# Ledger of designs, part 13: VHH binders against Probable chemoreceptor glutamine deamidase CheD 2 (cheD2)

Target 1, 172 residues: Probable chemoreceptor glutamine deamidase CheD 2 (cheD2), of Syntrophus aciditrophicus (q2lsl4)
Amino acid sequence: MNSKAIKPSCEYFLLPGYIFMSPEPYLISTVVGSSVAVALWDADSKLGGMLSFLYPFRESSAESTAIYGNVAITYMVRMFREEGAKKKNLRSQIFGGAESDCCEADQIAHENVKTARSVLKKHGIKVISEDVGGRLGRKIVYNTFQNEALIYKVNTLRNSDWYPYDGQGRQA
Short names: E, the ipSAE of ESMFold2; O, the ipSAE of OpenDDE; V2, 0.75 times the mean of E and O plus 0.25 times the DockQ between their complexes.

## First folded at step 4 (VHH)

Design r04 (framework vhh_rezetamig_d1)
Fold by ESMFold2-Fast, scan of step 4:
Structure r04 (fold): chain B 172 residues (1-172), chain A 127 residues (1-127)
Amino acid sequence: as target 1 above (172 residues)
Amino acid sequence: QLQLQESGPGLVKPSETLSLTCTVSGGSISSGGYYWGWIRQPPGKGLEWIGHIYYSGSTYYNPSLENRVTISVDTSKNQFSLKLSSVTAADTAVYYCARGYRYIYTGSKTYTEFDYRGQGTLVTVSS
């Protein structure tokens, strides 16, 4: 019974446009509205991580950043494989893509979720859980050792409700 | 506790090779979760990433500097080193060695985040 949950003592606040992973137990916190976060986990090694992207795709590799879902997911898969993870043991979870009634934000939200699903499928990675869409923003706390997420839904997007940190992930 | 310390000549002549060493203490350079790199700050300018190396010897260099840069690691001495060839006055800067967590990525034109950095060493390029 080696699958017993462990409580991580370390925390990382994931900013939009970033990828973070660790072979050591971490609690990764992030906030998503129309943006999307993807957790990736190796069932064999307990290697876990999360990415956060704002826009669905970027085709130019010379100008690519992790703010684009196709770039971020592809790079994270590469990071896991460079650490010895096998695709058959990889599991993913998708969070975010909240919609509003009136605006282009609904299209971006839909395209972000669709891109996450499409790119993960292209890499042959199982999506084991989704908490996507609706109208509520999400604060996510992801445990890299257990592959478990706590999701807090919020009705309004306000800086004090969403981000307790400055633009560098440090507590303000 | 982990400490990084730069060493090497503070004065280099134009066209010569700038050579710096970083000595790591309080931790092992052979730790697989980290990269070891060099950044610099010219007077009055922002930080510029030069390159980094993994303990395995794999390197990644700033494209604007890659033709002049060599970074190497010596795991037996717990050290890593920078060589920058064909220096000019534009290479005058405070040089820092740094450790970064290899598992943080943004792809932005900015460098990856570092969790430890040396105190810096000034290198002046002058005849």
Scores: ipSAE 0.145, ipTM 0.597, lowest interface PAE 3.0, mean pLDDT 81

Design r05 (framework vhh_rezetamig_d1)
Fold by ESMFold2-Fast, scan of step 4:
Structure r05 (fold): chain B 172 residues (1-172), chain A 125 residues (1-125)
Amino acid sequence: as target 1 above (172 residues)
Amino acid sequence: QLQLQESGPGLVKPSETLSLTCTVSGGSISSGGYYWGWIRQPPGKGLEWIGHIYYSGSTYYNPSLENRVTISVDTSKNQFSLKLSSVTAADTAVYYCARRFVYTGSTTYTEFDYRGQGTLVTVSS
């Protein structure tokens, strides 16, 4: 029966290709262009987290990495389940997948959003909100305790915000 | 391919600081997607997570050990280290360094995809 204030020290900046989750309240912030962020939340335990992925799908034969949506989402769902979260209590939110006329990001953006939806559906996780598509980048601040997101749309993002730093997620 | 190797004294006196170093080869500690951490196994007991570090210096510690643990990273040497202060006989264990996929909500060992061979540290006399 206590009200908790979120302290500045309870902030985490989520890098592309990373997953962060905690049973303790956090403000998770990230920036997405053609990439997609997914927030996952357990309504019962208040366990919350966010992942940020850059590419939609990687075959199971390839090395596992969170820069791929199917890998990142599947891993996070499994980890929530291992922490005792029940599938029926899990809720998700999807952010990002903006198109860019300056880059070949438009197809990747669409595929990223579609992958997030399909993988979450495969795991039986309800998507309770989306802020996806369009041509504007997004800055997101997600509250893991209350399952609330603040979204700031921006005119343009740097090239590194649309793709991995060198534009290639693999060794050439 | 990727190899992690523990090094440090095998015997530490009670009340002193246990210091171990992990040398990473076959891969960069500065690569994204991974934490680098320490786990231990006392004789006759299960594995216990100690803590982990991101190459930027951000650390996460087991709450039961947090007042005694410091983990640090040296990206120029591709190494990370553990300091555990005020040791007692209860700290006698095989210590492993390990790589962990970035995820902070779980302390389970299934998150560590590579670990070293382990080094026995005995706290005595």
Scores: ipSAE 0.000, ipTM 0.130, lowest interface PAE 15.0, mean pLDDT 76

Design r06 (framework vhh_rezetamig_d1)
Fold by ESMFold2-Fast, scan of step 4:
Structure r06 (fold): chain B 172 residues (1-172), chain A 125 residues (1-125)
Amino acid sequence: as target 1 above (172 residues)
Amino acid sequence: QLQLQESGPGLVKPSETLSLTCTVSGGSISSGGYYWGWIRQPPGKGLEWIGHIYYSGSTYYNPSLENRVTISVDTSKNQFSLKLSSVTAADTAVYYCARGRFVYTGSTTYTFDYRGQGTLVTVSS
């Protein structure tokens, strides 16, 4: 881990259901509506990453996917633990969970945020920042080395917002 | 540039232990965010993940091989190794050492971004 500056090659677009972590400085960009993104950062090693999930819980068992918040967060915490990160040095940030005009979408958004908070608390990880709720989608650019996020509020999420991939997770 | 180089015997007798070493150059195995592992390709088959180790020492093995596999790391030499015990003719394959990144796509398939050139290991009397 000797890179002190973000390079043009150190950019990653995070799709829903994915987790990305690197010891090298990265700009991780993602787009969330009712979905939630969680940034996790080790203050000691400067190891950083971000996950994006669509749904709060899955109690499957062995073949779980990171589209579920409990699976995604637990897996990312495991990844950081395997890199030697200590809980006391871990910091998290939560983004997303925007509500729509219907009660069903409001419930999913709320449950996604609630799940992120509860699972992080279960793992003893400090949440240092949140930008959640409201009715606007978010475009997020997260710096993994400095633990800083830029958030852009948008009233409509478009296919072009999933650059370099289309909305289905394929290369655009 | 990162280079990985396999070394070890190309011929192992049935029932013995296959031992391979990977020497890493142009990068440190002590760096976080990476795992280091072994994959193999038996003749006429696809790639098979054997296992990997995080720099912290945590190991993960293919369930079909886990009772025969040990992967270890030597940070002082910037090397990691594979031991596969009780070999049979079915273990004949080209063996690759590889580096992976922490990119989880929601599947159990591991992704490697660099690998060595591979070394053929034949199990024969």
Scores: ipSAE 0.000, ipTM 0.185, lowest interface PAE 11.6, mean pLDDT 78

Design r07 (framework vhh_rezetamig_d1)
Fold by ESMFold2-Fast, scan of step 4:
Structure r07 (fold): chain B 172 residues (1-172), chain A 126 residues (1-126)
Amino acid sequence: as target 1 above (172 residues)
Amino acid sequence: QLQLQESGPGLVKPSETLSLTCTVSGGSISSGGYYWGWIRQPPGKGLEWIGHIYYSGSTYYNPSLENRVTISVDTSKNQFSLKLSSVTAADTAVYYCARLEGTRFVYTGSTYFDYRGQGTLVTVSS
């Protein structure tokens, strides 16, 4: 009888370069422009989480951090496995990678989405939904218990969209 | 209550291997949901995550240190240990062992720990 009770929804504001996962129900909020967020969920245990990365790929360098998609996704998969999740029960969702009309170098958005798809495929993880590309930024609220995301698309992302954090990832 | 205690030498010579042990009391390393790790703070600088281990033996290391770091766990003694090879003066710091909530680990050099030891000063000098 000492089983874990259902808790009220707790909130976590996910910054770029961060990974968050919990066996407890959470609402994870994040904002993505050219960056990409990946939700990962274990259908068996209801373990859920989300990562957010800014850059697509970094090969075994001193800067191999969760800011790079290949590092972040690989690390999160290992975290889920260490908590007992079986690969066959893992499901993923990809968000972000919006492009700008005015920027010649806006290739990074495409590379970020491509990297997320490639790394998840390498790990044999099913992508059950995507909301990627286009020209609009996204505010995402992800429910770890239900594996459901609310996506709000915006023409411009504002500093207030990063509540309680400022535009540089510092707490407001 | 959970308590973590560092032990090991306070002085290490350049090029040698630093070896520290953390003894955990008031709780089991073998319970899930948590990682056990090492964090350091050089004089006048912020905290730097070194690495952590799950009781199964899976290790995660700071990429800037991974070529020199080994973390191991001994569940029968409720202990985990750090070995840092080829030390230099830049490795002089207060070293902390810590319990890290796996659900809140961040890879960018910051980390979430809910318990840590009191710290042990390690000086690297000849």
Scores: ipSAE 0.006, ipTM 0.202, lowest interface PAE 9.8, mean pLDDT 77

Design r08 (framework vhh_rezetamig_d1)
Fold by ESMFold2-Fast, scan of step 4:
Structure r08 (fold): chain B 172 residues (1-172), chain A 125 residues (1-125)
Amino acid sequence: as target 1 above (172 residues)
Amino acid sequence: QLQLQESGPGLVKPSETLSLTCTVSGGSISSGGYYWGWIRQPPGKGLEWIGHIYYSGSTYYNPSLENRVTISVDTSKNQFSLKLSSVTAADTAVYYCAREGTRFVYSGSTYFDYRGQGTLVTVSS
């Protein structure tokens, strides 16, 4: 029996500033440059999800949205706990935070990665894998059933690199 | 065709408990996976999120209100309810019940895809 080899029936394209999780197996696709994506997985129930954030933390005056890493990670942990997941069974993976060709994006990239690590540590969630930093953008395809990610690194980020080829990775 | 409808007294005396019920029709609160919540808008002010409930009974409340708020769900009646204790004039607002996205997709704390028409609650002697 090799149920782990079964391809998920559904695909979801994760937009920046969004969190997605499902009890059904999904292939979650996203693209990150200076932004960061975090995958979260429950080893017990095989639930998985991914978030994508653009900025490290929300200040008191700002709207509480998933575009901020501290809000997004905290909310995703809450979503998993609502489905019955226990923190001890949660595992995370961090992706992104690349230095762009634009100098202004470099500081945000580093702060985003540091925030992801800090907030996950604060919640007691083990980070089992990272693919972060460098100068290459990333296209990520995350399998929620197997807790495995396929990462494509791109030398130059342009509009065509940010979207799926044939639209099959559309939002569920 | 999902509809949410608030019901409860339009006038509550100071120090008493405000009690509102939301009746859901055209859909089930226990299917599809959604948070069911309460938000309010005091006269001349912005929207304030009160809290939400998952059909299992798990609740999350605005920290500023958590000591006074109880949200409950009755899946057999397809209803969820708000109790706000020790009310004052500052609790005067239009109260809305809302469906807050899906349990599985989130982009912001004030996100809701359906809400009731709203019910005005005045706290006055």
Scores: ipSAE 0.293, ipTM 0.699, lowest interface PAE 1.6, mean pLDDT 81

Design v02 (framework vhh_vobarilizumab_d1)
Fold by ESMFold2-Fast, scan of step 4:
Structure v02 (fold): chain B 172 residues (1-172), chain A 123 residues (1-123)
Amino acid sequence: as target 1 above (172 residues)
Amino acid sequence: EVQLVESGGGLVQPGGSLRLSCAASGFTFSRYAMAWYRQAPGKGRELVAGIYSGGSTSYADSVKGRFTISRDNAKNTLYLQMNSLRPEDTAVYYCAAKTRFVYSGTYTEYDYWGQGTLVTVSS
């Protein structure tokens, strides 16, 4: 009866518009409001990652970047497949999409969640867990070794939630 | 402790061939994407060839058709077969294990690197 908890010693703070993936055990931390984060995990290899996107789909006038859910999820699936992951072994979790008190801002949060579900379904990836919607922001710590997330719901996201990020033109 | 030890560098004539080896230890080699980088004197480090854990490969345009990357997971060894060598291939060649992958609009990889092995292509 000895229980040894193995905790990842490596941490990564995920900014909106980024995808992170590693074969090494990581604690991936992010904060989401109306934005959405998606964790992806290979049950066979234990390869894990997380993305964070702000908008559901790429606008015709915009560059194709990971700030758009369709682009970000499709790119992350490609990253996992290039590492040899098979779709049948991939598992996903969806977080975020909180709504503000005004109806127009609520639309983007809803569309972000709907896009995540739709794109993952299109790629045949099983969604095993969701923590989405409501009116509270989320602070997420995702453990790639265990495929488990710790979620803290908060009324207000603060500048300290983005520490230690030093983003170029973003909230640091 | 992660260790990557390159070998097989040396002096070769233009048009010649050389095979580099990289012995890996301290991590589960078969689960990592591996790569070869090179750095010529006074220049930045550039990616030459990559091989993913699933076996798919990628090459820089300058070496396509001349270089072949391969791996032997049973021996924890990475190889680079270099054919039709040119003077501009002269560089220190580094073995790398890909520890993390980041994408935002630009794809960036973070690596453990070896100490390097010198390849000189000259008469």
Scores: ipSAE 0.419, ipTM 0.720, lowest interface PAE 1.3, mean pLDDT 83

Design v03 (framework vhh_vobarilizumab_d1; at its last look DockQ between E and O 0.76; V2 from the best seeds 0.00; counts 0 for: pae E 3.1 > 2, unsure alone 62.2 < 65)
Fold by ESMFold2, look of step 5:
Structure v03 (fold): chain B 172 residues (1-172), chain A 124 residues (1-124)
Amino acid sequence: as target 1 above (172 residues)
Amino acid sequence: EVQLVESGGGLVQPGGSLRLSCAASGFTFSRYAMAWYRQAPGKGRELVAGIYSGGSTSYADSVKGRFTISRDNAKNTLYLQMNSLRPEDTAVYYCAAKTRFVYSSGTYTEYDYWGQGTLVTVSS
């Protein structure tokens, strides 16, 4: 007989520049264009979470925020460690980085994926899956307890999901 | 069903000590961050001390050096050792469990479960 899948009763919509983690099973949904989402999961305790970032990196400064990939990933790893997770038991998945017709957005997409890979490698965290690049944006629903994601490729996303420069509109 | 039951409150003289306990059930205690809050008469509820699943602690400035938060995961129990008590420590003390961690550009914590409280009175 087949084991029943755990059906999370809790849902969370992850906004760009946010990190979410919970010891309870969650369905985390998010949308990414040139931005990148990273799922992180402790195989031992089934603790799971997800982050979404817009820009690849920020050098060390007092004004860093989770909208930068290097900051967001480093902070989420610390959140897992504070809950007792060991880095060697962590597993990660990378999503996003869709190519754009806009030159700057296309460069950001590539650099976001590169940053996610580099920072996770620096922390010694295994990347077990990637769904990155291509021309289509993604809607993602991540089950934190089972460490499984559903990915829907979409033709149309909100402008902010393709053009991460808030409030400035389209490139000239 | 999640239950948090505080005990150990009472009347104590200034300079005295008291130990609060919070018995937890209905969830995997060792996986959750826990905290003590207090509410003095006519005042809002304020954080006293917190302890993460991994054992890291934090304290309000007003209680540092006098209060110690601890947990016993085998007994599913949270503790607050209160020493050098002052009349200003008089309050109802609440146990809380944190089930979600959200971060963006600042810190944000969300406590989903609360006990009913235990009264501590520091008076001559």
Scores: ipSAE 0.204, ipTM 0.652, lowest interface PAE 3.1, mean pLDDT 82
Fold by OpenDDE, look of step 5:
Structure v03 (fold): chain B 172 residues (1-172), chain A 124 residues (1-124)
Amino acid sequence: as target 1 above (172 residues)
Amino acid sequence: EVQLVESGGGLVQPGGSLRLSCAASGFTFSRYAMAWYRQAPGKGRELVAGIYSGGSTSYADSVKGRFTISRDNAKNTLYLQMNSLRPEDTAVYYCAAKTRFVYSSGTYTEYDYWGQGTLVTVSS
C-alpha cells in the first residue's frame, strides 16, 4: 500500500511524560516547550509512536517513569523491539528543548535535547530530523504511518509547558 | 469491517485440554499484538495471555505452564492451547487486538477490537 494514500483516521494527544504507540495510523498531537518529544518509526512495518519527557536523566531504575528522557526512550525502544522492529529500520525525530528566560530552564532544555541524542545514539537509532532549541514552543502533529510531522512554532504556551513544570493540566 | 471470531470452546473434564482459535479479518493481523482474556461468572475480565506482533509472549501467573498462546499470520488466526484445565478456568474467553499502547509509570493497553467470546466449561 502506498503510504501516501493512507490517511490516519485516529488522533491522540500526547501529554508530557507519556509514551504512545499504535499499529494503526495515528495523528499524534503534542506540545513542547523546555520538554522534548521523540518520534520513533519502523521503516519496515510503518509502526510509529511518540514520547514526551520533561527531565533528561534518572540513574535509579526503581522509579521508571517516562518523565525522564533516558527512561522514556529506552522503554519505547523496547516496545518497538517487542513488536519485531529491527534497529536498522528504526528512524527517530527529535522535537523541542526551547529556551526560556531563566538560566535553569535553559539548562534543562539543553540537557533534554542532549539526552535524547545520546540515548538514541546509544541504541543505534538514526536521527533523521531535528527541530530543537530556539525560544519558541512547538505544537506538533505527527503522522505515525508516514513518519511526517507538522510543527507550529508559537510564542505563547502554558506556563506548565516551561521549566519548572507545575504539572497543572497535564494529568491524564 | 474488523472481525474477531473465537471458536473451540466447550465442555471438558478437569485435566483435559482445549484449543481455542480466533479468526481475524478486516485488518492487517500480522501488525497487531493480540491477547486472550477471560471472564468467569460474577468476575471481571482478566488477561490470560498476550502475544506481540514480534512473537514474544506473556501469561497470567494462573495459567503459566498450562496455556500457550500462538499465532499464524498466514491464516490470520490466534490460538490458545489450554492444557491441564481446572474448574477455575471456566469462563468466556475473548480474543482481542491491541490497538493502542500507552506508558507513563505503567503500561496501559487499549483494545478496540474484541471477539464475541467462546465459552469454556471445566467440570467433572
Scores: ipSAE 0.759, ipTM 0.884, lowest interface PAE 0.5, mean pLDDT 91
Fold by ESMFold2-Fast, scan of step 4:
Structure v03 (fold): chain B 172 residues (1-172), chain A 124 residues (1-124)
Amino acid sequence: as target 1 above (172 residues)
Amino acid sequence: EVQLVESGGGLVQPGGSLRLSCAASGFTFSRYAMAWYRQAPGKGRELVAGIYSGGSTSYADSVKGRFTISRDNAKNTLYLQMNSLRPEDTAVYYCAAKTRFVYSSGTYTEYDYWGQGTLVTVSS
């Protein structure tokens, strides 16, 4: 007989270009604008994680970094599979890809979301939820214990949203 | 509160055998990848053997064919069967649970819960 699972007491702040996963319950927080975050969860083992990428695609001839969506998602799936997760039990959620009509660089937001959907589909992973597009940035707190996310819409992303302290120990 | 308690270490002659055990508590043992690491005096910690939650195993080249890692999820216990022991196997052996995996570029960063270690001495 299993005891009731422990709720997350551990927190991890996910930076752009990183992948994080743990079999231990975590609250994973991140901030996305035109960037995209993907949560991945194993329904069987309750293994959970999140990645955050800035750019959609990198060719195979370039160095593989998690800053690119195709690299990040593929590596996260590999990490889950190495921990014994079966693809049929994996569930994903996509967040971010906010667009701005005032900036050419913000056109990448659409390509980031499209890449997340495409790569997850290529790996046969179910996308069970999306909170994407629009014009608002997002602060996300993902609970790996429950596979649930709290999403805070923000009109403008601020320095304080990314870092609580500057390099000298002062709040930025 | 995570706790890992190693046992089974001791003094053994070259060519001998030892079986190490690691009793785990405070977490859902069956869901974690587990590993044995070792550290000899004046050297860094090195991975000896790993076992994933799905049952797949991996071994350092120096111990392949001599050591066997296994787990008993019903007993929350990790084992390392060490055969054909050599003086260079002398080290403190640590049980570890792999709790966090972080990747950005190049090398993976792994975070582990560690036991206190058990000393294995292979000497005539």
Scores: ipSAE 0.515, ipTM 0.758, lowest interface PAE 0.8, mean pLDDT 83
ESMFold2 (binder alone), look of step 5: mean pLDDT 79; pTM 0.791

Design v04 (framework vhh_vobarilizumab_d1)
Fold by ESMFold2-Fast, scan of step 4:
Structure v04 (fold): chain B 172 residues (1-172), chain A 125 residues (1-125)
Amino acid sequence: as target 1 above (172 residues)
Amino acid sequence: EVQLVESGGGLVQPGGSLRLSCAASGFTFSRYAMAWYRQAPGKGRELVAGIYSGGSTSYADSVKGRFTISRDNAKNTLYLQMNSLRPEDTAVYYCAAKTRFVYTGSTTYTEYDYWGQGTLVTVSS
């Protein structure tokens, strides 16, 4: 008999400019608007992670950090390969890049998605799923054991959306 | 239950050699990056050497060329071969398994680890 799939008990909330990776099963939660999140998964080892970036490329004189898509994706690929993941077994998913009414924000959203696709393609990493664009923000819960994401589209993103009720039944 | 048990520490003269072992149990050893850290009296804990699950290695500048980290996945054991030992290598040596990696806007990534109890290495005449 097949054993029932075990849901991860470990949770991590991913902030913009962060990369998270673990060989242990995790539920990784994040919120994206014009920003983009990329999930990366090793089909062989079930090593999984997610990154969140705000800008497509490093600006002149800016720090080279994970807030920039080209830096973040390249660094995450390096992390997975140092853990022994082979490119042929890597799978990626792209989330975010929602547009606003401001032409500047619309441009950055589009460039973020294009950068994610371009950098993943450059590294030869298969993109198996995308949930990008539109005008709605996204709340994402990514399961690293199953390589599956639950996506909830929202018109307004709030800080309290990720905080559970405290022990008294009150929202934190 | 995750358990890491270090052994092989002891007293050696400057220029001598020691081999440390770390026996791992309670997790799938081959899937985890492993590391050796050390802590000298009055100092913070420092990374000595790391080995990724894929076999790639890294070393602190202070030990590069003198120490060698290796793993035997069939035996669930991590090793540190220490050659040309110096008095400044005197420390408690800790085995660690890396359970998660967090990289931020800084140049440093954060790791969360399972830790052993340590083994004392004293380099003295």
Scores: ipSAE 0.448, ipTM 0.717, lowest interface PAE 1.4, mean pLDDT 83

Design v05 (framework vhh_vobarilizumab_d1)
Fold by ESMFold2-Fast, scan of step 4:
Structure v05 (fold): chain B 172 residues (1-172), chain A 126 residues (1-126)
Amino acid sequence: as target 1 above (172 residues)
Amino acid sequence: EVQLVESGGGLVQPGGSLRLSCAASGFTFSRYAMAWYRQAPGKGRELVAGIYSGGSTSYADSVKGRFTISRDNAKNTLYLQMNSLRPEDTAVYYCARKTRFVYTGSTTYTEYFDYWGQGTLVTVSS
């Protein structure tokens, strides 16, 4: 069945605008609608992490935050390289970018996915899996040791999909 | 189970040198980024130096060129070599284990540390 079970104490809920990476095995949970989550994994060291961003591209560093995909992905790549990861061993997975009935949200969803793909390609990072687009929100549970994700598709994202964390992850 | 134990602090004259050690146990030391922090009397805690699991290092501007952080993964030990010590280096020095949790919703990034040692006192005084 499962190669290794992770206890509840090894679960972390990832909020939009955050990056989480740990050398210990974690189940990282997040929820995405038009937003996008990117998992990054080092096949050599089995180091894994996930980021979540809301908007695609920001060119100005003076106004850049990692709610923008180009900033978030570039920063996470730097984090992995600081830990000794080599680009040839990095693998990525992209999740989210669901379209809604709102015209503006549909455009942002498409641009978020496009930005994730282009920035990862620019950094030479292989995308091994995608679960993107469509009209369904996603609840994602990502295993950082095995580089595997469970994806639950939902028509409506609910408050119960969020976990209350403080200190290490903000209560919301 | 996780333990970080600092040693090597003491009294030293200005311009002198000290080597601090941090003995780590209860986790796979080689997998973690580690850091040295210090806290002077009446002041907040400040980051002095960091070392990533891959070996790259970072330093506070106030110590760059004078301090060297290093690690011995076979001995599960973190080191801080302190040269050209100044009275303003007087502080309790803490070893810390880094969890790479970053909030990036602003232009300022915050890194998280999940374990700290008890500290070792360094006094630079004539």
Scores: ipSAE 0.386, ipTM 0.660, lowest interface PAE 2.4, mean pLDDT 82

